# VH-VL binders against Probable septum site-determining protein MinC (minC), part 5

Target 1, 220 residues: Probable septum site-determining protein MinC (minC), of Prochlorococcus marinus subsp. pastoris (q7v2x8)
Amino acid sequence: MKLILRGIANEFIKSFSFKNFEIDQNFFDKLITKEAPAAANLITENEKINSYELAKLKLILEKHFIKLSNIYSNNRETVLSGKSLKINSTFLKIKDLENQLPLDPSYLKKDILHKGTVRSGDRISSNGDLFIIGDVNPGAIISANNNVYVWGKLFGIAFAGKNGNKNASVASLYLNPLQLRICEIVAIGPKEKPKGQHPEIAILEDNKIIIKPYFLNQNL

## First folded at step 19 (VH-VL; from t1 with light chain S96T)

Design v1
Fold by OpenDDE, fold request of step 25:
Structure v1 (fold): chain C 220 residues (1-220), chain A 119 residues (1-119), chain B 112 residues (1-112)
Amino acid sequence: as target 1 above (220 residues)
Amino acid sequence: EVQLVQSGAEVKKPGSSVKVSCKASGYTFSKYIISWVRQAPGQGLEWMGEIIPYFDTAYYAQKFQGRVTITADESTSTAYMELSSLRSEDTAVYYCAREPYGSYYFDYWGQGTLVTVSS
Amino acid sequence: NFMLTQPHSVSESPGKTVTISCTRSSGSIARHYVQWYQQRPGSAPTTVIYRDNQRPSGVPDRFSGSIDSSSNSASLTISGLKTEDEADYYCQSYDTSNLDYVFGGGTKLTVL
C-alpha cells in the first residue's frame, strides 16, 4: 500500500509505502508535515482491506490533520470498504494504478542553479526551485514547481508553483517581469519601472499576485 | 491564553443521562482534538473518547462504546460528552483535554466536572 | 493491549531527587511517546512531560523524562524536590491496536 500526501493546493508533499496496517510511531512520524491540513490518497495493489482497517487508517490520518480523500485499488472489496466509509473509492486496473502514483520525489525536489544571463528565446524549467544568477531578459521564460529566484534583473516571463503550490514565489534583485504567473494566477508587470529599486518578491495573497520588498532576516 | 472551561457539577439518578460541556478559548477550535478523561474518586485517569472537530469524527473507548456520545460545536467552540444509562460506578470527575494533531498527548485540561450518580 | 504500571507511592525529603517509573507490559516502551501528568490534590491534571523528555513552557527544569528500553519503562525524575511537587503523577501512552490512550495507575508523591 502507498499513501500519497498532498497539500491544500493538491501539491505533492510526500509518499510512502506501508504493509499490513502496522501502525506505530514510525508510521506517525511519516505523517508529520508542515502543510496542514493535508489530504491523502491510498493506493492499494492486490490488497484486500476491510472496513475496520480502513476506518482505523482514516482515524489515524485525521488525528494527524490529514483527510483520506481517495482510495485507488484493483481489489473490489477494498473499494467497497472505502465506499462504506463514504470515502471516494475507485476501482482501477493494475496498469492504471501507476497513473495515480506521484512522480519520483527526487524529480520533484530537483533544484536548478543557472549561472548567466537567460536570453530571449531561452526556457529554463525546474521541478524544484529555480535559481538564476544573472539577468532574465525579455523573451526568456523561466519556470519552477516551487520558487523562482533571480539574482539579477527579471525582465522575462516567470512562472512559479507549476504544481499548484500556492506558497510559491518569484523573487529578484530587480523585479520587472513581462509576466508573472503563480499557479493559475497571472499578472502582467509594468512596462516602466524605476531603476535602482530594492529586491522584491511576488507571492499569492487572496488569489492575487502581490509584490513586496524582499528583506532577509537580519539574524541570518 | 488557552482555556478549557467545563460545565458545573451534576447529580443524576441511575439510568439517566448526563451531558457535560467543555468550552474552548484562546485558540482555533478546529485545529485541535478534544478528549474526555474521567477519574473516579480515589482512582486513576481513564480515557473515554475523543472528537476531532475539523472532521466531526468521534472515537470511543471500547468500554464506553454505545453509551457515550462526544460532539463538537465549532460555532461555539464547545465540545460535549453525553453519557447515558448512568450507574453508580460512573460517579467521577470528568475532564476534557486538548490534543495537538499528531501528538497523542494532552497539553491543556479543563477544570473537571463532578458527576454524582445516586439513587 | 498493554498496561502501564507505576508504583503506588513514593516519598522523599525536600531538596532530594525522586524517580517515578512507568513500565509497559507488552510491546516496546519506545514504540510510542510517553507523557507525564501532574495532579495536585483537588486540581485537574497538568502536563509536565511530553514526548518522553520534553517540557512544556512553565515546567521547571527540575522535571525530566527518560526512556529505558532495557527495562521497558519510562521514568519521571524530579530533582530538588519541593513541597509543591507533592501530587499524583500519571504516565500515559497510546495503544495503536485499540486506538486507546493508556494511563498508568498513578503514583502519589509525598514530600516528607
Scores: ipSAE 0.895, ipTM 0.962, lowest interface PAE 0.4, mean pLDDT 92
Fold by ESMFold2, look of step 22:
Structure v1 (fold): chain C 220 residues (1-220), chain A 119 residues (1-119), chain B 112 residues (1-112)
Amino acid sequence: as target 1 above (220 residues)
Amino acid sequence: EVQLVQSGAEVKKPGSSVKVSCKASGYTFSKYIISWVRQAPGQGLEWMGEIIPYFDTAYYAQKFQGRVTITADESTSTAYMELSSLRSEDTAVYYCAREPYGSYYFDYWGQGTLVTVSS
Amino acid sequence: NFMLTQPHSVSESPGKTVTISCTRSSGSIARHYVQWYQQRPGSAPTTVIYRDNQRPSGVPDRFSGSIDSSSNSASLTISGLKTEDEADYYCQSYDTSNLDYVFGGGTKLTVL
């Protein structure tokens, strides 16, 4: 089974079995207490839990200022036990139980910060912006839904705006990629190596990728 | 400052009931758990049960299940413990004690209430 | 459930150090916090150690708590004994199986 905490800064999933259930004071030390109780949802799969066991869990949660708000289970006896304790309890088939699970807090990260060289054969993909502190070697592929920023030399393939964001950009301290892609537009890297030691940015204008010097706005 | 002030000593006959009060002050009553602990003469400490006022949830030690009732009145910031069917073995000092959420220890204790059960 | 066993009494001279043991009968002492309460004659208990080794504000640093996994016991150590330390001392832990509080039987500390 899994406990999903809501109404606190971080949600977490705790998976344990009631067949070997033992309440440990250390389990609850890391919970954040607010002005109102945190809410907990209990999600169980193929687990028969009687009202005595649920009442024990309810008490322990309350001793930590947590309200057991909902029970979702594919076991009808568990649902009836929850209802007998006046807890909102819903029967769900196994396939529907998965719809009640949030992603881990770590899975909610959109942007990626990567420190180190991206080696040939490596791939890094971000669902937001991608920030690289290091070089991107030939044979490496980096991509992002939004912007790609390389604090270093970019030699590999960079793909910004991969979800259709035409306003995405690729910036690097030394912009010498094998290939650039912004949204659906692809460009082969420049035949000439970058001139001088200034950052460059690639953007999409009028369905063409253009490369220009990258200078911070004076008022930023 | 945090204070737990209990009602005065009582003398009871076997078979009767006693209700001890514990008035809390100096803190938000609903933000803490209240336990009741007793101590027979010359004996150690024995936990009887608790109430969580915010949730109005009481839980009792198995030994006292069926004889003890613990309640709270948030409007007066007062917890109560009622013990029924008194026996001579129930002669003890009864303490209320405050427990912070998630802590499992008692940070403040009432002064104690002596309950003497004799004929 | 489990029991917490303490010596019935212990004595020592002023200025010396005393250690009061608290042995857990089943389950690991190291995985469940132990609290210590002092009860002077005629008074309610007060907390001197919580969470194995933490002192509440106002408790002198000559009070310390420790855990010994090999003997499955907790210890309360009082150094620089003073006559005012003469009291009963109780260890306590929580029983997660029965959802209740377990106290040791108490130790009478006499300062000779």
Scores: ipSAE 0.725, ipTM 0.919, lowest interface PAE 0.6, mean pLDDT 84
Fold by OpenDDE, look of step 22:
Structure v1 (fold): chain C 220 residues (1-220), chain A 119 residues (1-119), chain B 112 residues (1-112)
Amino acid sequence: as target 1 above (220 residues)
Amino acid sequence: EVQLVQSGAEVKKPGSSVKVSCKASGYTFSKYIISWVRQAPGQGLEWMGEIIPYFDTAYYAQKFQGRVTITADESTSTAYMELSSLRSEDTAVYYCAREPYGSYYFDYWGQGTLVTVSS
Amino acid sequence: NFMLTQPHSVSESPGKTVTISCTRSSGSIARHYVQWYQQRPGSAPTTVIYRDNQRPSGVPDRFSGSIDSSSNSASLTISGLKTEDEADYYCQSYDTSNLDYVFGGGTKLTVL
């Protein structure tokens, strides 16, 4: 099991792994943060946690001024336990649990440059920034922990800020995604977009996705 | 100065309920946990339960589950402990105590409230 | 579940050193911090030691705490005993098995 601690602004604080519920002083020490109050996401892979144990964890976290905000698990019983405690709980396949990894320096170094068209059915995910030189066709899914840059037309699904980076953005020469997601905020593209092609960038502002023209720096 | 000021002494009949208040001052109420500890005459300290005001989460010792209710009012910085179905054995001084987050110890205590249960 | 066992009473003369023990019945004493509270007659408890050996502000350095893993016990040591030290002393820890705060039975310290 992994706990990912985040601050009020959803900034990454720390993460650590633990087995079962080894709640001892070492565990408590790991929960100490200067950024309190904080939030925690629990990621479990092949761990079955009942409601009693989860409630215990929840209380311990709260006793450390940490809110258990999300549970991500590939175990259905764990998800059900979370839901019974009114904790946002999501069932994910193992491959998708990796997308819930923290924004730590090690992940920031994992940028991906992809050259070519991303076709329908294709999925590209980066633990850092994702750079696409080409089009992203409908039916394609691209995601990144940080920013998504499409040097082409974006018609597929784009997900930036997978790890909760609220400063994450999606930019493209022609931004017309089927779906756009930044962190937990989802926007659906309009059915019709004007014929004019210009670069645009999608960002989070006031917990909403805002799309605006991407202007070049006049000093460059 | 941190202060926990509790309500006055109570005399109750068996089977009745008592609600003790603990008003906190001198610090941000939501940044600490409040526990309730009682002490029967001539006996030791016994933990009853706690409230985490920030999360509005209460937890109780097994011995008192179903009979004790601990609440907090952030607007008045006051914690409450209600004990129902009172028995003579519940005669004790009841203390509220402040617990820093992550510390699992009590750094400040109220002055105590004597609750006497007698027929 | 575990219990914390303290001697019922200890006595010593002013100026001397006294040690009060607190023995954990099961589990390691090092698993969770031990605290010590002083309770003078007719008064509420006050914290004299937290996190095994830390002193709150205002507590004199005559008070010290220690942990002995070999005996699975914590100890409160009061040096240079003063008449005002006469009180009941309670050790306290936390039981993660049931999320319960556990107190020792208390030790009455008499200053002769």
Scores: ipSAE 0.885, ipTM 0.960, lowest interface PAE 0.4, mean pLDDT 92
Fold by OpenDDE, fold request of step 25:
Structure v1 (fold): chain C 220 residues (1-220), chain A 119 residues (1-119), chain B 112 residues (1-112)
Amino acid sequence: as target 1 above (220 residues)
Amino acid sequence: EVQLVQSGAEVKKPGSSVKVSCKASGYTFSKYIISWVRQAPGQGLEWMGEIIPYFDTAYYAQKFQGRVTITADESTSTAYMELSSLRSEDTAVYYCAREPYGSYYFDYWGQGTLVTVSS
Amino acid sequence: NFMLTQPHSVSESPGKTVTISCTRSSGSIARHYVQWYQQRPGSAPTTVIYRDNQRPSGVPDRFSGSIDSSSNSASLTISGLKTEDEADYYCQSYDTSNLDYVFGGGTKLTVL
């Protein structure tokens, strides 16, 4: 199933897919938005959701200041469940469900691609992901609501997860930042960095910033 | 300054009902969630339920389902907790607490309301 | 569902450091944020730590929170212990399965 979040002016915020058994902190993190209150549309394809499950979802959304505004589904039971909760629920054929999806939402993520070296004194901030092709020199500050990617050497300050997304990360081909911040957690770079260069990623684990090698997925 | 001010102590008979109020001030009432937490004498904290004023949605712990009703009045910035079919075991201090959206923690607490259930 | 287990009591002398543990019975302790509340005798609880290790305004930096996945526990550490720190401390998390707030049993901290 998919949630489409929109602002009060019906502007697109973001969309993401999830499973019922995945309603956890990761799901909560995906609900984080600066736009409040917000609205959500639930789109389900070939998924049966009972009233209890929908009620749970509704409550979770509301606990994040998000109104579950519409349910679109090709499953009649899901639609009935939605209606029982007084949620606008519409039965749609599969082909019509796709029309409820934002077209190429990638450009709406407000991601930034920066090519070139980020120099000392420079500041780059993204409301989505931030991708730097180049080095981030000492004295530079880069930040993003979500992930920070540096296709080069990171020596400056990097801030990921500005909106509180615990799954936000900072990755670089060579990770040697002066300071890292993910959400509220701050880490200072080591005084000495090994001479060896390999991609690394900083993530939150146990609400601490940990750095590990960034390996490609073996399934590719 | 954020404040949650609760109604005064209550003495109730078994089988009766009690309604405790929690008046919020110092912030926009509809931008936060209100939870109710109780504490029996010498015991720990127990979450009872919550109200999301903006959506007028209440949710209750399973233990209290059917006996507790939590409501909110936006016009007066007041949350209410009504507990029915009172038992001696319901003797406790009842707290309202504010919860920021998406936070799942309580940042401000009321002063508490002692409810004594006695024959 | 899960429970949070705390020691019933801890004691330490002024100026020393004390740690209160909060162990989750099932699921990862890191799955959801842990908060800590202080309750002095005869008073309402107050928040001293939220989101595992964040301090609200007004809470001294002597208070710190941490998470240990290896022991599946959260910890509240109070350094430079003061008499005023004598209180009950409760950890709290959230159960996404039943949408319930879970409190630890509380720990009575006595300053000797």
Scores: ipSAE 0.893, ipTM 0.963, lowest interface PAE 0.4, mean pLDDT 92

Design v1
Fold by OpenDDE, look of step 19:
Structure v1 (fold): chain C 220 residues (1-220), chain A 119 residues (1-119), chain B 112 residues (1-112)
Amino acid sequence: as target 1 above (220 residues)
Amino acid sequence: EVQLVQSGAEVKKPGSSVKVSCKASGYTFSKYIISWVRQAPGQGLEWMGEIIPYFDTAYYAQKFQGRVTITADESTSTAYMELSSLRSEDTAVYYCAREPYGSYYFDYWGQGTLVTVSS
Amino acid sequence: NFMLTQPHSVSESPGKTVTISCTRSSGSIARHYVQWYQQRPGSAPTTVIYRDNQRPSGVPDRFSGSIDSSSNSASLTISGLKTEDEADYYCQSYDTSNLDYVFGGGTKLTVL
């Protein structure tokens, strides 16, 4: 399970993973923050936590001046346990749990470098940046919490900014995706693309996906 | 200066209840935890329970579950410990103690309150 | 659950060094910090060591704490023993299994 510590203004403080039965001084030390009081969100994936265990965690957090504010889990029993303790608890699918993770760069980003063609039916997802050296064929789906880079031709579906990073981008040597998604914004690629091949980048601007040539600064 | 001042000595009959107060001063009451620890004559220290004033959460040692109630009044910076169904073995000096958040130790202690349970 | 075991009594002459041990029955002594409290006769406990080896303000540097993982014990060492050091000393830790504070049985230190 993961704890996301946040300040009063809901600013991200820190996050860390832990196991239910390994609460020791190291765990306590991780709870130390300069900002007090603080709040914590608990994210659990495929973990069943009973009311007793959750109550223990709640108390420990409170003993550190931290309020257990939210529980996100794909386990219904965990959610029910949370609700029984009058903690805001939400059931989420696994894919949606990731969206509850902070966008902090200090969060362990699992960047992925994929070499080779991403074929139809293939799905690649990164919790950080996703870099593809190769083509992404139609029918392929690639996604990343942050940026998507395709050092090849992008014909499939690309999703950047899975965690809500509005600065996320999709770049490719040849950008002709079936569909682009950045955060909650979705764009469908044009049916016809110019014959010329040059790098392009898709970004969010004014809550719209815009595609522009990706040129290097000539003054470099 | 941090001070924890407890109420005076009590003499109680078996089966009765006692409520001891602990008035805190010299610090922000809600930024610390208050624990209650008792000591029978000639015996060691025994933790009874705690109150987290900021969250108004109390937790008790299993031994005292159902018989002890710990509360806090932020407006008066006072913590209370009520022990019911008193027995002779409850004769002890009861201490309140301050615990910094996240520390799990007591940095300041009250002067103690003697509670004598006798028929 | 665990217990903390202390010697019932220790004695030493003024000016000498005395060590009081506190042994954890189960789990690593390093799992949670150990504190030491001094209780003079007729008085409330006072904190002399917290977080294994930290001294509160006002506690002389004659008092020191240590942890020995090999023996699963904590130790309170008092150097340059003074008559005023005569007291009961309690070690304390925290049990996350039941969320209880655990005290040792106490050690009576007599200054000869």
Scores: ipSAE 0.893, ipTM 0.962, lowest interface PAE 0.4, mean pLDDT 92
Fold by ESMFold2, look of step 19:
Structure v1 (fold): chain C 220 residues (1-220), chain A 119 residues (1-119), chain B 112 residues (1-112)
Amino acid sequence: as target 1 above (220 residues)
Amino acid sequence: EVQLVQSGAEVKKPGSSVKVSCKASGYTFSKYIISWVRQAPGQGLEWMGEIIPYFDTAYYAQKFQGRVTITADESTSTAYMELSSLRSEDTAVYYCAREPYGSYYFDYWGQGTLVTVSS
Amino acid sequence: NFMLTQPHSVSESPGKTVTISCTRSSGSIARHYVQWYQQRPGSAPTTVIYRDNQRPSGVPDRFSGSIDSSSNSASLTISGLKTEDEADYYCQSYDTSNLDYVFGGGTKLTVL
């Protein structure tokens, strides 16, 4: 079982795992927070928890100024037990329980700067922007939740906006990819090699990937 | 200054009920837990139960389950303990005590209320 | 369910040191922190130790608390005894199974 604690403004405080309601000093110490009052979500997987056990947890949390706000479980008996205590309780499949993990702010802003060539068979994935100082060879795949920037030649596959960001772009000094993808739109790279010696940028416009010259002083 | 002021001494007959009040001042009432603890003459301390005013949750020691009711009135910053079906063994001083969240100890106590049960 | 057992009385002379024990009958003494209360005649209890060994503000540092896992007990130690220390002393812990508070039977400290 896992508890996720959040403050009044829904800001993440902490999360921790526990089992079999092992109630000792260590468990109580984990409930100490600086934000008060706070709220807790309980996430359980493949565990049958009766209403007596949940009622004890609810009281312990309240004695620490914490409201047990939600229960998420793939066990229907646990969900029924929570509902019997008037706690918001939701059945979720195992796949969806994993999505209830806390959103760590550090994950939201983890851009990657990669120095070197991305070789055939390699994959690099960023949860923010991806900056490559080097070439992206045929057979390489690079991707980012936001923008992709290649300070070099892009020959492989580039995927920007993979989390649904339609404003994402792919830019390189020599934009000759095998395939471009922005959000859900896929385009095969141009058959003709780039004209001139200037950087280009691919963007999504009217549900279509377009390629244009990238003005060097433009914001990325 | 934190202060817990309890209602005055009472004399009750067996089989009746008593309701003791505990008026809090000097702090935000809903930010603390209130417990009730009694002490029979010449004897030790015995926890009876608690109220968590912020959540409106009361919880009782097993010995008193079914005989004790603990409530709070946030508008007057007052906690109440009512003990029913009184018997001579219930003759005691009844204390209210304040508990900080997550602490499991009592940092301030009321002056006590003597309840005497006699026929 | 567990009990906390204390000696019924202890006595010592002014300036000396006394130790009051508090033995847990079942389960580990370390399962939850131990508190100590002082109660003078005619008065409500006051806290002298919480979380095994912490002193509230205003409690002299000659009051100390400790845990002995081998004897499954807690101890309150008062050094430099003063006549004003004459009181009843109670230990207390939390029963994590029943979610209630357990007090020891109390120890009468006499300072001769």
Scores: ipSAE 0.772, ipTM 0.924, lowest interface PAE 0.6, mean pLDDT 87
Fold by ESMFold2, fold request of step 25:
Structure v1 (fold): chain C 220 residues (1-220), chain A 119 residues (1-119), chain B 112 residues (1-112)
Amino acid sequence: as target 1 above (220 residues)
Amino acid sequence: EVQLVQSGAEVKKPGSSVKVSCKASGYTFSKYIISWVRQAPGQGLEWMGEIIPYFDTAYYAQKFQGRVTITADESTSTAYMELSSLRSEDTAVYYCAREPYGSYYFDYWGQGTLVTVSS
Amino acid sequence: NFMLTQPHSVSESPGKTVTISCTRSSGSIARHYVQWYQQRPGSAPTTVIYRDNQRPSGVPDRFSGSIDSSSNSASLTISGLKTEDEADYYCQSYDTSNLDYVFGGGTKLTVL
């Protein structure tokens, strides 16, 4: 089972997992105590928890200035136990339990994977590599500090190496951008449609953007 | 200055009840937990239970379940401990003690209230 | 669901060092922090050590606490003993199973 702790302003504080109400020094060390009360959500999957176990957890949290505010579980007996303690308790299927987990704030996602078409007016910017599984329509702008990969057709504007990385590249299955940028070098996309039977890659070589075939298992 | 001032000594008959008060001052009452601890003459310390005023949650040691009631009144910053069905073995000094959240120790104690149970 | 066992009494001369033990009967001593309280005759207890080895403000640094996992015990050590240290000393921990406080039986320290 998992606890998600938030402050009064709903700001994320931390989350952690524990089993079998192993309430020992390690569990207590994971709790924090603030001058203002915090709130906790309990997320359980396939676990039967009775009301005395929940009351124990509720008391420990309160001794740390934390309100047990919500219980989410796919176990109906656990939900009933929570309701018996007048704790807001919600039955959720396993798939929906994942939606109650926060993104871990300690994880910094530099690379972006985008599934779907990037439509006109959309802008996506990555602090690392950018991977698109789909098309990039005219009027869309995609950018990355490093490489841009489009598993689909690139019609919009692509900007690789936006932080000065001259080794950055732009690759797609159908490379037909309105504008292509690598680092500070800008090129208007080829007016001719791609004729290749294979993916193409754009790279910066001798201050020029060069487009060439992009084949697996080769160094470009 | 943090102070916990308890009500005066009491003499009670077996079978009766006693209610001891603990008036807190010098801090924000709802920011701390209050416990009750007793000490029979010549004996050690025995925890009876606690109240968490902010949540209005009381919890009692198993030995006292059904006989003890611990309450708090935030408007007067006062905690109360009521012990019913008194026996001669309940003769003791009763202390209230303050506990910081998350600490599991008592940083300030009341002066104690002697409760004597005699027939 | 455990007991904390202390010696009933200890004695030592002024200026010397004394150690008071506190042994946990079941489960690890490290399962929850140990606190130490001093109680002079006719007075309420006062905290001298919390969280195993921390001193509250105003407690002299000659008071120290330690944990020994191999003997499953905690210790209160008082160096440079003074006559004012003569008191009863109680260890305390938290019982995470019963959600209550467990005190040791107490140790009478005599400074002769």
Scores: ipSAE 0.775, ipTM 0.922, lowest interface PAE 0.5, mean pLDDT 87
Fold by ESMFold2, fold request of step 25:
Structure v1 (fold): chain C 220 residues (1-220), chain A 119 residues (1-119), chain B 112 residues (1-112)
Amino acid sequence: as target 1 above (220 residues)
Amino acid sequence: EVQLVQSGAEVKKPGSSVKVSCKASGYTFSKYIISWVRQAPGQGLEWMGEIIPYFDTAYYAQKFQGRVTITADESTSTAYMELSSLRSEDTAVYYCAREPYGSYYFDYWGQGTLVTVSS
Amino acid sequence: NFMLTQPHSVSESPGKTVTISCTRSSGSIARHYVQWYQQRPGSAPTTVIYRDNQRPSGVPDRFSGSIDSSSNSASLTISGLKTEDEADYYCQSYDTSNLDYVFGGGTKLTVL
């Protein structure tokens, strides 16, 4: 079986059996915060676990400030045992149990903040939003699953919504890209320099990329 | 200034119950575990059970299962231990003790409460 | 389950060193940390050693703890004995099988 633990510096999976289950006696000091317990999900496959065994696990976890939040199992007796202890317990087929495991660890750090100029030949790709504090030169390519924000001049290629997010946008202080792409829609950047020094945002509207001025609230 | 202050001594008849209180101060009550430990006259220390106030989970030593009830009231920062069906061998000093999470030791103890069970 | 066995009493003169043993009856002494408590007459216990060999703040350096796997025992060593050290001493560990705290029987230390 597998115990998935959150509320510490990194999520992790611990494989174990009940006969040898122990938690490091100094675990409590590894919590991200001591204001709330870490959360644990128990995932079991083809294991019958009675309420006494689950209660022992629950107590051991709680003595380390860990809440046993969910039990997922393809064994109905194990699910009933969890429910008898007032633990959220769900019957799942083996295929669906795999879906309860954390995805690739990269999903934990989706957004990227990059400080500095993105130079010709460089590529930066984000699994979430991409924030650039600096310029993006003509030979550079930046991309994100969601939004792209350039606090500087955008001259290169920007690709937002690369996993199909049609609501993605590209914004910069000086939007003069060689190419814009949002989802599957591609547009050539303007031939002329933008007028003024205002932030601009490119969005997908009616299957076309539209560029608009974009301003934040400011005094005066 | 962590302190655990217990209720006063009690004299009880066999077959009755006793409830001892343990008021905590000087720390956040829900961030620690509270155990109850007793000591018969001239004897050693004996663990009775614990409560984890944050989770409202109590667990009892097998010897006391069915006779002991341990509770906590977070609003008053007070833990309680009730022992029923008293016998003369239950005459003891009863202590509450604080345990840090994951530590399995007691860092602060109450002053103790003498419970005398007499005919 | 297991028991922790301590000598009933020990005595030694001021300024000398005493060692109090705590022997585990079954399973390894190293499986779980051992703690030591001091109890003066009429008083509640206080912790003098936790996690085998660590001292809480306010406990003098002359108190130390150790583990000997070959004899399956823990030891509390008090050097430079003072008359104020006269007390009962208890070792304690945890039984992970029964989720239960186990105390030794206690050792009366007399400083003559």
Scores: ipSAE 0.743, ipTM 0.927, lowest interface PAE 0.5, mean pLDDT 85

